# VH-VL binders against Putative transcriptional regulatory protein rrnAC0199: the designs that were tried, part 31

Target 1, 159 residues: Putative transcriptional regulatory protein rrnAC0199, of Haloarcula marismortui (q5v5e2)
Amino acid sequence: MDERIDPDELLAAVGFDADESVLTRRQAEVLALREHDIRQSDIGELLGTSRANISSIERNARENVEKARQTVAFANTLTAPVCVDIEAGTDIYDIPPTVYAACDEAGVEVNYGSSNLLQLIDDAVDGAIQQDTVQVPLRIDVTNDGVVHVRGQSAERTE
Key: E = the ipSAE of ESMFold2; O = the ipSAE of OpenDDE; V2 = 0.75 times the mean of E and O plus 0.25 times the DockQ between their complexes.

## First folded at step 22 (VH-VL; framework fv_lutikizumab)

Design y2 (from x2 with heavy chain T101K, light chain K50A; at its last look DockQ between E and O 0.55; V2 from the best seeds 0.00; counts 0 for: pae E 2.2 > 2)
Fold by ESMFold2, look of step 22:
Structure y2 (fold): chain C 159 residues (1-159), chain A 121 residues (1-121), chain B 107 residues (1-107)
Amino acid sequence: as target 1 above (159 residues)
Amino acid sequence: EVQLVESGGGVVQPGRSLRLSCSASGFTFSRYAMSWVRQAPGKGLEWVAYISYKGSFTYYPDSVKGRFTISRDNSKNTLFLQMDSLRPEDTGVYFCARWYKSGRYEYFDYWGQGTPVTVSS
Amino acid sequence: DIQMTQSPSSLSASVGDRVTITCRASQSIKSWLNWYQQTPGKAPKLLIYAASSLESGVPSRFSGSGSGTDYTFTISSLQPEDIATYYCQQYWLFPYTFGQGTKLQIT
């Protein structure tokens, strides 16, 4: 398929700039090649290193991406006028009334419909909904512009 | 072109079961939430079942909850409605409908022609 | 559940008349309301979404307005092909509900 693809061309096409990214250029190259279904061993040959080193680079790159997602979620939470925590076991059909009542109290106009909110939860957190109940704790934030963000929460511990 | 074709309607006695099918074509079925909407003779529309695009969550109004089950097979582009413990009040035309969603805009954008169900002694 | 009440239940008018149908919600639905047209023997068709937005291909004589609990659907100049039953439908909160319908006939 894309056996002759050039990582420099891939990164240029998406406008990658290592100075503006949590990824090193090497990490970005590895992720881009993996997205095009290039095997780790072939990436190693292309980049002049071992498959094991490529595997390590890929894992570190994916950890950096996940941390960046969490950093953005944190920043959005700090400035959102509406923040709703949903505990595990909640009936999913109680979520839209709760969120939209909080938006109404805060004077925030919402950009998403009720079924779209449930769909955002289902898409954002794998396995979050089963048999009409929430399976993991969730946090739902709504910005001043009415943009809805959903994330799962790990068990919190203060001790 | 989008097409929804219902089948499986008929005449049944109260207390019996019936299974409706809806064959979908002309769109990526697995990307859309689906519903069944019914209409009793000479009456208005009633939403009776909803299913998310993955099938991960469903909704039923109290009038059918516990008796009706919506399901889907995304590999065969087919929506189902299992109707158990049927009552004369369940008589009507049953429409398969696609739920469109884009931001704050949501509505039924495509409907089948409907399949009639009659529950009578 | 949010109850949707339409009035009138039926209406007769002449070609060229202005027709108005109202829909009242039992609580605020924030303009998250659709209007559908159903010609006898056929499936419903979307006309208006989000209370006031006209669906693509729908004639401009159709319009919708309202907010909170009170919504209005208008045909500015009735045409013979507009004979149908009209339904409002809220999508603010589950369960999404329809009004009971308004049957429109020509005198």
Scores: ipSAE 0.489, ipTM 0.731, lowest interface PAE 2.2, mean pLDDT 88
Fold by OpenDDE, look of step 22:
Structure y2 (fold): chain C 159 residues (1-159), chain A 121 residues (1-121), chain B 107 residues (1-107)
Amino acid sequence: as target 1 above (159 residues)
Amino acid sequence: EVQLVESGGGVVQPGRSLRLSCSASGFTFSRYAMSWVRQAPGKGLEWVAYISYKGSFTYYPDSVKGRFTISRDNSKNTLFLQMDSLRPEDTGVYFCARWYKSGRYEYFDYWGQGTPVTVSS
Amino acid sequence: DIQMTQSPSSLSASVGDRVTITCRASQSIKSWLNWYQQTPGKAPKLLIYAASSLESGVPSRFSGSGSGTDYTFTISSLQPEDIATYYCQQYWLFPYTFGQGTKLQIT
């Protein structure tokens, strides 16, 4: 294990505040170490716990991050001047032009190029993009300041 | 130090196939989107293919769409370009390039030295 | 597709001269533009990103400006090592597209 890795230093460097985070400190530590490509087994050894426990912590941490992301996305949907629905089966090539057109209509300047926008979608909704096609219906919101929020929609959701 | 090394170039006849490889080192390959960019002899740069860091999506210009396939093996830090149905106009030097994200901006920050591809009868 | 029209295609200047290259996009690319330098027999090198940001390690004599559809690349004082072809590149929309290049020579 690289002796240069200190979880406390990692968290301090990114400005982690447990009082302002949905993550526990332990969850944040695990995620920080994983981001540095540290194996779960090594993290377990470092933190004095089992690999299984680290795995559980990581899973829960990632779930909490996802919940937080979805909550923020929802909140932004309420106030976003741009809201674009993308149907399953859509060619991903068509997504940026569609979003940009909606932004232009709303007078919003989007802060994402095409690749970044698509990457955001791919990161936001697991499995949303396969073989250059959207697999699940998506909602894309753009805030007044040009921030893009993406969430998956259930086919049954009449929102 | 970031390094990109292309290989697999050569001389082929029209209609044949060729597979290029790009070996990446000096960075976490799996965290970066990659592209191929080519340059015909005495001509300018032409973007050829894009692949996301996960390989979830790819993009091609119309000039190569349906004939070229970009792929990657993140476990081996290798980028590939399968070129099928090659044409004389595909002749040129092929570069692999790392697509780097800095904030909201992106750019090709590192390039290989290129591998030459010649398609001729 | 977004077409990038670069001007001039070639130019010759003296050491110490101010050199200006322009790039015009067929539509607004909102500063999603990069400038690359390619010396003969070498791979392209990034000089300017986001229309006006200087890449780390690049000499300060290089600069970029512009917005919307019109962009400018400038060398404030041409040096012998600046002999190269320069390219603009947009990444606002796929497909990514380059200008046709500007071949710069020293007289």
Scores: ipSAE 0.780, ipTM 0.903, lowest interface PAE 0.7, mean pLDDT 93
ESMFold2 (binder alone), look of step 22: mean pLDDT 94; pTM 0.941

Design y3 (from x2 with heavy chain T101Q; at its last look DockQ between E and O 0.64; V2 from the best seeds 0.70)
Fold by OpenDDE, look of step 22:
Structure y3 (fold): chain C 159 residues (1-159), chain A 121 residues (1-121), chain B 107 residues (1-107)
Amino acid sequence: as target 1 above (159 residues)
Amino acid sequence: EVQLVESGGGVVQPGRSLRLSCSASGFTFSRYAMSWVRQAPGKGLEWVAYISYKGSFTYYPDSVKGRFTISRDNSKNTLFLQMDSLRPEDTGVYFCARWYQSGRYEYFDYWGQGTPVTVSS
Amino acid sequence: DIQMTQSPSSLSASVGDRVTITCRASQSIKSWLNWYQQTPGKAPKLLIYKASSLESGVPSRFSGSGSGTDYTFTISSLQPEDIATYYCQQYWLFPYTFGQGTKLQIT
């Protein structure tokens, strides 16, 4: 293991504050180390715990991040001037023009090009895009400052 | 140091197939979208294909759609371009390029030196 | 598709001259534009991204400006090593498209 890796330095470098984060310090440490391609087994050794425990911590950490993301996305939906629903089966080529048109109508400048927008969608909802097609219904919100938020929708959710 | 090295170029007859490869090193390949860009002799640059970092989606211009297939093996840090039904107008140098995405900007920040493809009777 | 019209196709200038290249998009690309330099026999190199941001390590004599459909690339003082072909590229919409290029020579 590279002796140069210090979890405390990693967290300090990114400005982690446990009081301002939904993650515990341990969760943040694990994620930081994983971002540097450190194996769970090596992290376990470094932190004096089992690989299984690190795996659990990582999973919980990622779940918390996802919950936080969804919460923020929801909150932004309440105030977003642009709201676009994308149906399953939609060709991904149609998504950017649809979103941009809605933004233009609302007088909002979107902060994403086409590839970045699609990447954002793919990252926000696992499996949302396959073979150039949307697999699940999506809600895309754009805030006044041009930030895009993406959520998956279940067909049965009456919002 | 980031390196992209293309291979697989050559001379082929119209209607034949060719497979290009791009070996990537010096960065986490699986975190970056990749593209192929070609340049006909004495001509400008033409974007040919795009693949997301996960390989979940791809894009092609109409000029190659249905004939070319971009793919990647992240475990081997390799990008591919399968070119079928080749035409003389497909002749040129083919570059693999890394597509960098960050915040509000995107760009091709690293390019290979290119591999030549000649389609002729 | 968004067409990028680059002008001029070629130009010659003297060392120390101010050089200006323009790129016009067929529709607004909202500053989603990059500029590349390609020297003979080499791969393209990024110079300017997002219309006006200078890539790291690129000399300050290079600059970009513009908005909407009209963009400008400028070399404030032409140097011998600047002999190359320059391309604009939009990434607002797929397919990505390049200008036809501007071949720059020194007299």
Scores: ipSAE 0.824, ipTM 0.922, lowest interface PAE 0.6, mean pLDDT 93
Fold by ESMFold2, look of step 22:
Structure y3 (fold): chain C 159 residues (1-159), chain A 121 residues (1-121), chain B 107 residues (1-107)
Amino acid sequence: as target 1 above (159 residues)
Amino acid sequence: EVQLVESGGGVVQPGRSLRLSCSASGFTFSRYAMSWVRQAPGKGLEWVAYISYKGSFTYYPDSVKGRFTISRDNSKNTLFLQMDSLRPEDTGVYFCARWYQSGRYEYFDYWGQGTPVTVSS
Amino acid sequence: DIQMTQSPSSLSASVGDRVTITCRASQSIKSWLNWYQQTPGKAPKLLIYKASSLESGVPSRFSGSGSGTDYTFTISSLQPEDIATYYCQQYWLFPYTFGQGTKLQIT
């Protein structure tokens, strides 16, 4: 690894501003160095701290990035032009045509092919697909830029 | 380096069974959907089975549906194709193939060299 | 099932020629189409994805275009190593289907 990599230059090159980010400057430094294939132990030497501390900083940084991504996805879904409800018991191979028809009606271009769309559903809701059928009701939202979000709909709770 | 190595092909009589295996290395097998694609002698490519990366869903074209079963063991980096009730029309080379998926881009990016299957009296 | 029809089924051309292969889908596939090259006795190799995007390491003489139901694959200046069978493949809806292939030979 190049031990002369300068995290300040890396952050300046991308215009990082801690006041405008969910990441602290230290978290951004660690992520930037990891993107350049620098091991956690070497980052610790570079930043004057332990490998264990770098590992913790990286985990927290990546969690913050994921939370921010989910927050943006949520905000976009609130204004999504396409919403499709899928009932439990639906054959999963009926889902892509249904979603694509709704997108065509709304004039929205979708960014997912049929197998990738099914994979997204399988990933988004644990246990949603078994034996090629949908196990819980689903909501599929498509944003104006064609990004697909999937969530399960709650089973009714009894008091 | 991504490698896919098929095995288990051979010569069998109609109505018999074969089980194909595909050993994967050089990538995180459990993160990729997989397929089997076959090619009859002198003919084109035919997709015959798809399995999601967790194995939670599968798909087969009508030509093999009910006779072929795709499965995977992610702990052993191995893909399988169980071929039952074999017919002469199933004769061909069977390729193990990795299905790349990223947004709007999906394709077979890596293939094995194939294993021959011959079904004849 | 979406049928993919390639034309021509076989083609001979000289080194340096421009070669065009067409692929027609039985319904719109919205540019969700790939092109593969297969040399005899070998596994197929991806050349073009999403109708027009060139895969890494593929020579720039290869290109693809089209939309809806009609797609073309072009070799701008044929080279001896381009002898192969070429396949289009749709990935819009299951089952995924290939064209029947175009065998390219050099005169």
Scores: ipSAE 0.607, ipTM 0.813, lowest interface PAE 1.4, mean pLDDT 89
ESMFold2 (binder alone), look of step 22: mean pLDDT 93; pTM 0.938

Design y4 (from x2 with heavy chain R31K, light chain K30R; at its last fold request DockQ between E and O 0.57; V2 from the best seeds 0.65)
Fold by OpenDDE, fold request of step 24:
Parts: structure tokens; C-alpha cells; sequence
Structure y4 (fold): chain C 159 residues (1-159), chain A 121 residues (1-121), chain B 107 residues (1-107)
């Protein structure tokens, strides 16, 4: 274990505030340490708990982050000038041109290149992209300031 | 220190295959997208392949699409380029390059020294 | 595909001279453009990103400007170590494409 790593310093450096976060302090600590490639077993030792507990904390933390992301994405959908639906089975090569065309039509300057846009999609929805193909239906929203938000949607949902 | 070291280059006849490798060190390999860029003798740079940090999506130009396959093993910090049905025009130095992204800008920030590939009868 | 037309293909200048290279895209690339330097026998090196941002550690004599389809790379005062080939590269759309390069020599 690297004694140079202090969870409190890590959280302070990124400005973590438990009162303003959906994460508990413990969840934030675990994620911060994992981001520094610390093993779950080492984190358990550091924090005086079991590896299994750290694993559970990490899972819950990541789930909370995802819920928060989806909530924000939904909120932004309400005011976003650009909204693009992507069907399952779509070739990823077609996604950037489609999104950019919609942005151009709306007069919005998008802040993402093609690779970043696709990466954002893949990060926003777990398993969204596999082997250059969209696996689940997606909603892509672009705000007036050019920020892209992505969420999964049910194939049966017409919003 | 970030290092990228290419290997696997050589001389082959047209129609044959080669597999290039790029060994990465000095950074968390699994957090970065990677690419191959080649340079024919006395010519300019040509982008050859892109792979996301998870390997979930890849891109190729038409010049190599269907013949080349980019892949990665994040557990071994290694990038690969499988080159099938090689042609004389594939001759050149092949560079491994790290693709950095900040969300608002992207670029190749680190390159290997390259490995030479010669396709000739 | 987006074609990048770089000019000139080659140029010779004296130490201390101002050098200008241009790159024109076949369509707007919205400043998604990088400039690289490649010295003989070496890998390319990033100099300018997002059309006008200087990479860390790169001398201030290097600069970039432009928008839409037209971009310019400038060396304000050419130095002997600047002998190299320079490339523009767009990353707005796949496939990523480079200019054909500008070979710079010193007289």
C-alpha cells in the first residue's frame, strides 16, 4: 500500500462535499482510491473493513453516480434544443453526422468531436456500444451551450 | 515516463499477413484511446485505425477497412494491429499513438518510434 | 471524407524569418485541428491543438490560428532546430485526416 495516498487529501483536492453529493463520504473515498488504481483489498485494509464490503461500496457508489447522471440528463432534455433518438442496431459511424446535422439545424455549436461523442455515449450507458453497433435505444440531447447528454430509453417509449 | 514501443514489423509478400504490437508503459493504458498511424517512404502521415479505451468501438479509413483489425489487451498494456491481405501500398513505418481527450479538444500526445513494414514481391 | 489541403508542400527560409503554413479543409472542421512536427527519422510531435492552443513545453515562436475551413501555422522566428516536416490534422469527423505535409528547410 502506498502510504502517500490519503483519502482525505484526495477528496479535498477534488472539492468533495457530502452535503452536496449523492455519494456518502465512504463511497467517495472508495471511488477516489480506485481512480488511483488502489486494489479493493488494499482499500479495505486502509479503511479497516473487508474487501467484500469495499466491493459493495464501490458498486453502490457507481450506481448512485449513474442514477444522478440519468437524472441530470432527463432534466436537460426538458430544455435542450436538440434531441436525437438512436435506434438499436445503428452503426456508430452514422451517429456523429446525425447529431451534428441536428445541431446545425438548431443553431447549436456542439462541443464534441466524433470520438468524444461516441465515448460519451459508451460511458453514459453501459454496454451501449459493442463492435461498432448501438445495442440499446438511446436519447441524445444537446443543450444550447453545446453540452451533450445521453440516456438509454425503452424501445416502446415514445417521448 | 510515457513510452510506446512498436514491434512486429518486417518484410512480407503481397497477400500475406502481419501482426504489429505496441507495448505501453508509464501511464494507465486502459484509460486512453489508441491509434495506428503509418507513413509510406518519403510520404506523409496517414491515420490507419482507432480504438476506444474499452475497445468497444473502432474506426478505419477505407484504405484498410476489411483488411486491418485494431485490438487491445488492457491487462497487458498492449495494442495490436492485425494486417491481412497486405498490399505494396501498405509499405511504411507504422506508429502507435495515444489519443488524449479533454472533452473540448483531442490530439495524439505520445507516439512510438515506429516499426517498419515492407510489402514486396 | 474531409480533405486537408496543406500549402506549401515545401519551403526554404533563413534563420530568423517568419514562416507561414496554411491548411484548408474541404468542409468546416470547427477548429478541431492539430499541428504536428516531425524531424527526420523521428515520430511526430504535437505543437498546436484545437487550432490555436500551444502544447506544453513548445516554444512560443510557434502559433496557430484560423476557423471554419482555413487555418494557419506560424513560426515567428525560424530557428535551426525547426528543420522538419509539419502536418495539420483534423479530428472533427472520422476518418481522421492529415495534410500532405510541409517540408521546411533552412537556407
Amino acid sequence: as target 1 above (159 residues)
Amino acid sequence: EVQLVESGGGVVQPGRSLRLSCSASGFTFSKYAMSWVRQAPGKGLEWVAYISYKGSFTYYPDSVKGRFTISRDNSKNTLFLQMDSLRPEDTGVYFCARWYTSGRYEYFDYWGQGTPVTVSS
Amino acid sequence: DIQMTQSPSSLSASVGDRVTITCRASQSIRSWLNWYQQTPGKAPKLLIYKASSLESGVPSRFSGSGSGTDYTFTISSLQPEDIATYYCQQYWLFPYTFGQGTKLQIT
Scores: ipSAE 0.818, ipTM 0.908, lowest interface PAE 0.6, mean pLDDT 93
Fold by ESMFold2, look of step 22:
Structure y4 (fold): chain C 159 residues (1-159), chain A 121 residues (1-121), chain B 107 residues (1-107)
Amino acid sequence: as target 1 above (159 residues)
Amino acid sequence: EVQLVESGGGVVQPGRSLRLSCSASGFTFSKYAMSWVRQAPGKGLEWVAYISYKGSFTYYPDSVKGRFTISRDNSKNTLFLQMDSLRPEDTGVYFCARWYTSGRYEYFDYWGQGTPVTVSS
Amino acid sequence: DIQMTQSPSSLSASVGDRVTITCRASQSIRSWLNWYQQTPGKAPKLLIYKASSLESGVPSRFSGSGSGTDYTFTISSLQPEDIATYYCQQYWLFPYTFGQGTKLQIT
């Protein structure tokens, strides 16, 4: 009687195949429903489980997506001709000239203008930029075709 | 349709302050970097403030650095420019402008009509 | 800061004439340059981005070229509606800077 969102139809529309994904089918269902702005409690009722369970499934699904993004970025950077390390405390407006100079040395043309590069950093690492300075160490890699990947550096131990 | 409407301009004495506002509509304001660009009477354009779409970083040329502060309220679709210690050379029309970004392509794609600021007496 | 120098500052031409405006950057800007048109009493409007790409809806009589430090903007056949001031603007490094403008008038 009602026309509710059907997760099986959503997954079929994008060609989801659990055998070729880091997501379980249930995780993909939850993410697809959240993309349509369905509340976690409503997803729980739709899928026959609690809101708390949906919240856990969504968190795990998003963690898996982020790990997959990082794995692809890592694999791509193994062959990147340009690698730039940026220390915490760096003035963000020194970053584009530094990256461009490294690209020039390697004969690589970057696909990002200065403001777009800074925005990419701000998007890739949560909290990376505050008050025009870098808050955590960063690694910036540029592939042979000029694609830029940004990641935070590993934590350091102090004793 | 995209609209940018500036307000808050006026005539003030040197050393005083003004706060400009820009009301945005017709697009997702929180997804765009914004700027203020000014134009002195009979002169060219000068970029005077930039703010990223999350507000995480800003930029000012030396001519206004330390005196001007750009800010935004993404919940109200509003851009601001706080102008302190105003000088006669700050006189001009102040435009609110949207900064478009797609890969290597970046430019001002929409502008307001501008609000006049006169610093004299 | 990267300085942008336009030439000429003012130009008069007749309808149908070819018009050429140049911009020189104080250092290489790698073609990261835009051209804007500002008609009297109005806000600027983008015409050309990335030195040579025409914005959607811009007539093909407008063109841009150049690389490194030297850039050229051309109107192949001037029309009455092209009366405006034209600005180049670099976006290679902050602060993004404009040329001083070229005021175009009809003879």
Scores: ipSAE 0.637, ipTM 0.824, lowest interface PAE 1.4, mean pLDDT 89
ESMFold2 (binder alone), look of step 22: mean pLDDT 93; pTM 0.938
OpenDDE, look of step 22: ipSAE 0.807; ipTM 0.908
ESMFold2, fold request of step 24: ipSAE 0.507, 0.464, 0.541; ipTM 0.743, 0.704, 0.776
ESMFold2 (binder alone), fold request of step 24: mean pLDDT 93, 93, 93; pTM 0.934, 0.931, 0.937
OpenDDE, fold request of step 24: ipSAE 0.813, 0.806; ipTM 0.908, 0.910

Design y5 (from x2 with heavy chain A33T; at its last look DockQ between E and O 0.82; V2 from the best seeds 0.71)
Fold by OpenDDE, look of step 22:
Structure y5 (fold): chain C 159 residues (1-159), chain A 121 residues (1-121), chain B 107 residues (1-107)
Amino acid sequence: as target 1 above (159 residues)
Amino acid sequence: EVQLVESGGGVVQPGRSLRLSCSASGFTFSRYTMSWVRQAPGKGLEWVAYISYKGSFTYYPDSVKGRFTISRDNSKNTLFLQMDSLRPEDTGVYFCARWYTSGRYEYFDYWGQGTPVTVSS
Amino acid sequence: DIQMTQSPSSLSASVGDRVTITCRASQSIKSWLNWYQQTPGKAPKLLIYKASSLESGVPSRFSGSGSGTDYTFTISSLQPEDIATYYCQQYWLFPYTFGQGTKLQIT
């Protein structure tokens, strides 16, 4: 293990504050180390715990991040001037023009090009894009400052 | 240091197939979208293929759609371009290029030196 | 598809001259434009991104400006090493498209 890796330094470098984060310090440490391609077994050794525990911590950490993301996305939906629903089966390359048109109508300048927008969708909702097609219904919100938020919608969710 | 090294170029007859490879090093390959860009002799640049981080989606211009297939093996840090039904107009240097994304900025920041493809009778 | 019309296709200038290249998009690309330099036998190199941002390590004599459909690339004082072909590239919509290029020579 590279002796140069210090979880405390990693967290300090990114400005982690446990009081301002939904993550515990341990969760943040694990994620930081994983971001540096450190294996769970090595992290376990470094932190004096089992690989299984690190795996659990990582899973919980990622779940918390996802919950936080969804919460923020929801909050932004409440105030977003642009809201676009994308149906399953949609060609992904039709999405940017649709979003941009909605932004133009609302007088919002979007901060994402086509590739970045599509990548954002792919990153935000696992499995949302396969073979250039949307697999699940999506909601795309754009804030006044041009930030895009993406979330999956269940067909049964009457929002 | 970021490096992209293309290989697999050569001379082929029309209708034949060729597979290009691009070996990537010096960065986390799986965190970047990749593209192929070609340049016909004495001509400009043409974007010919795009692949997302995980390969979940790809894009092709009409000029190569249905004939070219971009793919990647993230475990091997390798990008591929399968070229089928090659045409003389496909002749040119093929570049592997990394597409960088950071906020509102996107660009090809690193390119290979290119591999030449010649399609001729 | 968004067409990028670059002008001129070629130009010759003297060392120390101010050089200007223009690129016009068929529709607004909202400054989502990059400029590349390609020297003979080499891969393209990024010079300007997002219409006006200078890439790290690129000399300050290079600059970009513009908005909407019209963009300009400028070399304030041409140097011998600037002999190359220059390309604009939009990345607002798929497919990404390049200008036809401007071949720059020194007289």
Scores: ipSAE 0.756, ipTM 0.880, lowest interface PAE 0.8, mean pLDDT 93
Fold by ESMFold2, look of step 22:
Structure y5 (fold): chain C 159 residues (1-159), chain A 121 residues (1-121), chain B 107 residues (1-107)
Amino acid sequence: as target 1 above (159 residues)
Amino acid sequence: EVQLVESGGGVVQPGRSLRLSCSASGFTFSRYTMSWVRQAPGKGLEWVAYISYKGSFTYYPDSVKGRFTISRDNSKNTLFLQMDSLRPEDTGVYFCARWYTSGRYEYFDYWGQGTPVTVSS
Amino acid sequence: DIQMTQSPSSLSASVGDRVTITCRASQSIKSWLNWYQQTPGKAPKLLIYKASSLESGVPSRFSGSGSGTDYTFTISSLQPEDIATYYCQQYWLFPYTFGQGTKLQIT
């Protein structure tokens, strides 16, 4: 089962750099260990602190991750040369041609094939796709280097 | 070691149904999009069904839409293909295939051995 | 649907020959194309992804090139183990489609 898990090795494998992250090193360690299904009490034992402190660290880490997600989405909206709005009720297989046509018009090459683009939407906005149909309005932004960002526009917008 | 093993193929009369299974091992099945690809005798490959790793979306070409249903049970690492209203042109070897995705790189990276299906009077 | 047309449908060549197979898409697929090899009685195997990138463990005699609608697959020096049917596949738009295949034999 669980062999000795070294959080320093976990962070090295992911390439974590605290100077380039909104997460503190301790926050990153806790998140990495939780991804390996290690209980908070066991993390406390491993890191030499209380379970209560681990719980607080995890909560704060997840809040920082969410704030970072929203900051990136905002910045991408401001500077993306391609912005495509998708209405609820849209057949999902119409989305890739729509995005690609917008990218062609803007002279932007996309980094995502059709399948990967739909998977990105499915991952980015929980519940966005059901029965091959978009369930909430979406905004799809494509940067100059072809990176795609997806967010919900009304049902899941940040205030 | 990634392994995909199809089963459930056989000989069936037109208009009947058949259910194929694909048992997956050696990888986290629930994190991969899966497909069925078929090959008629002496003919080329045809993609016939696609299911996202969460099961949120599926795709079928017109040749099988409405007759075939892909599904998955992520708790049992199993992919299924329900084939209804079978026709002689559905005859072929049916492959279970794993779809790899990373940015702009997408392809079938692992295939099963295939299971033969014959639809004949 | 994007139709993929391979040429030739079959080809005979001698060991050591340079072999070229072409694949033409009915519209630009932006190099979003793969090449697979299928040995008789076996499942297909990926050789080349994204038009020109060689999959790990694939011999360097295999290569791919092309853009837009026109793509080529080349075996620089045919070996006996290369006897197979070769398929291109686009993954630009659903449905993903294969070429009809090119059966390669040794004379």
Scores: ipSAE 0.600, ipTM 0.816, lowest interface PAE 1.7, mean pLDDT 89
ESMFold2 (binder alone), look of step 22: mean pLDDT 93; pTM 0.935

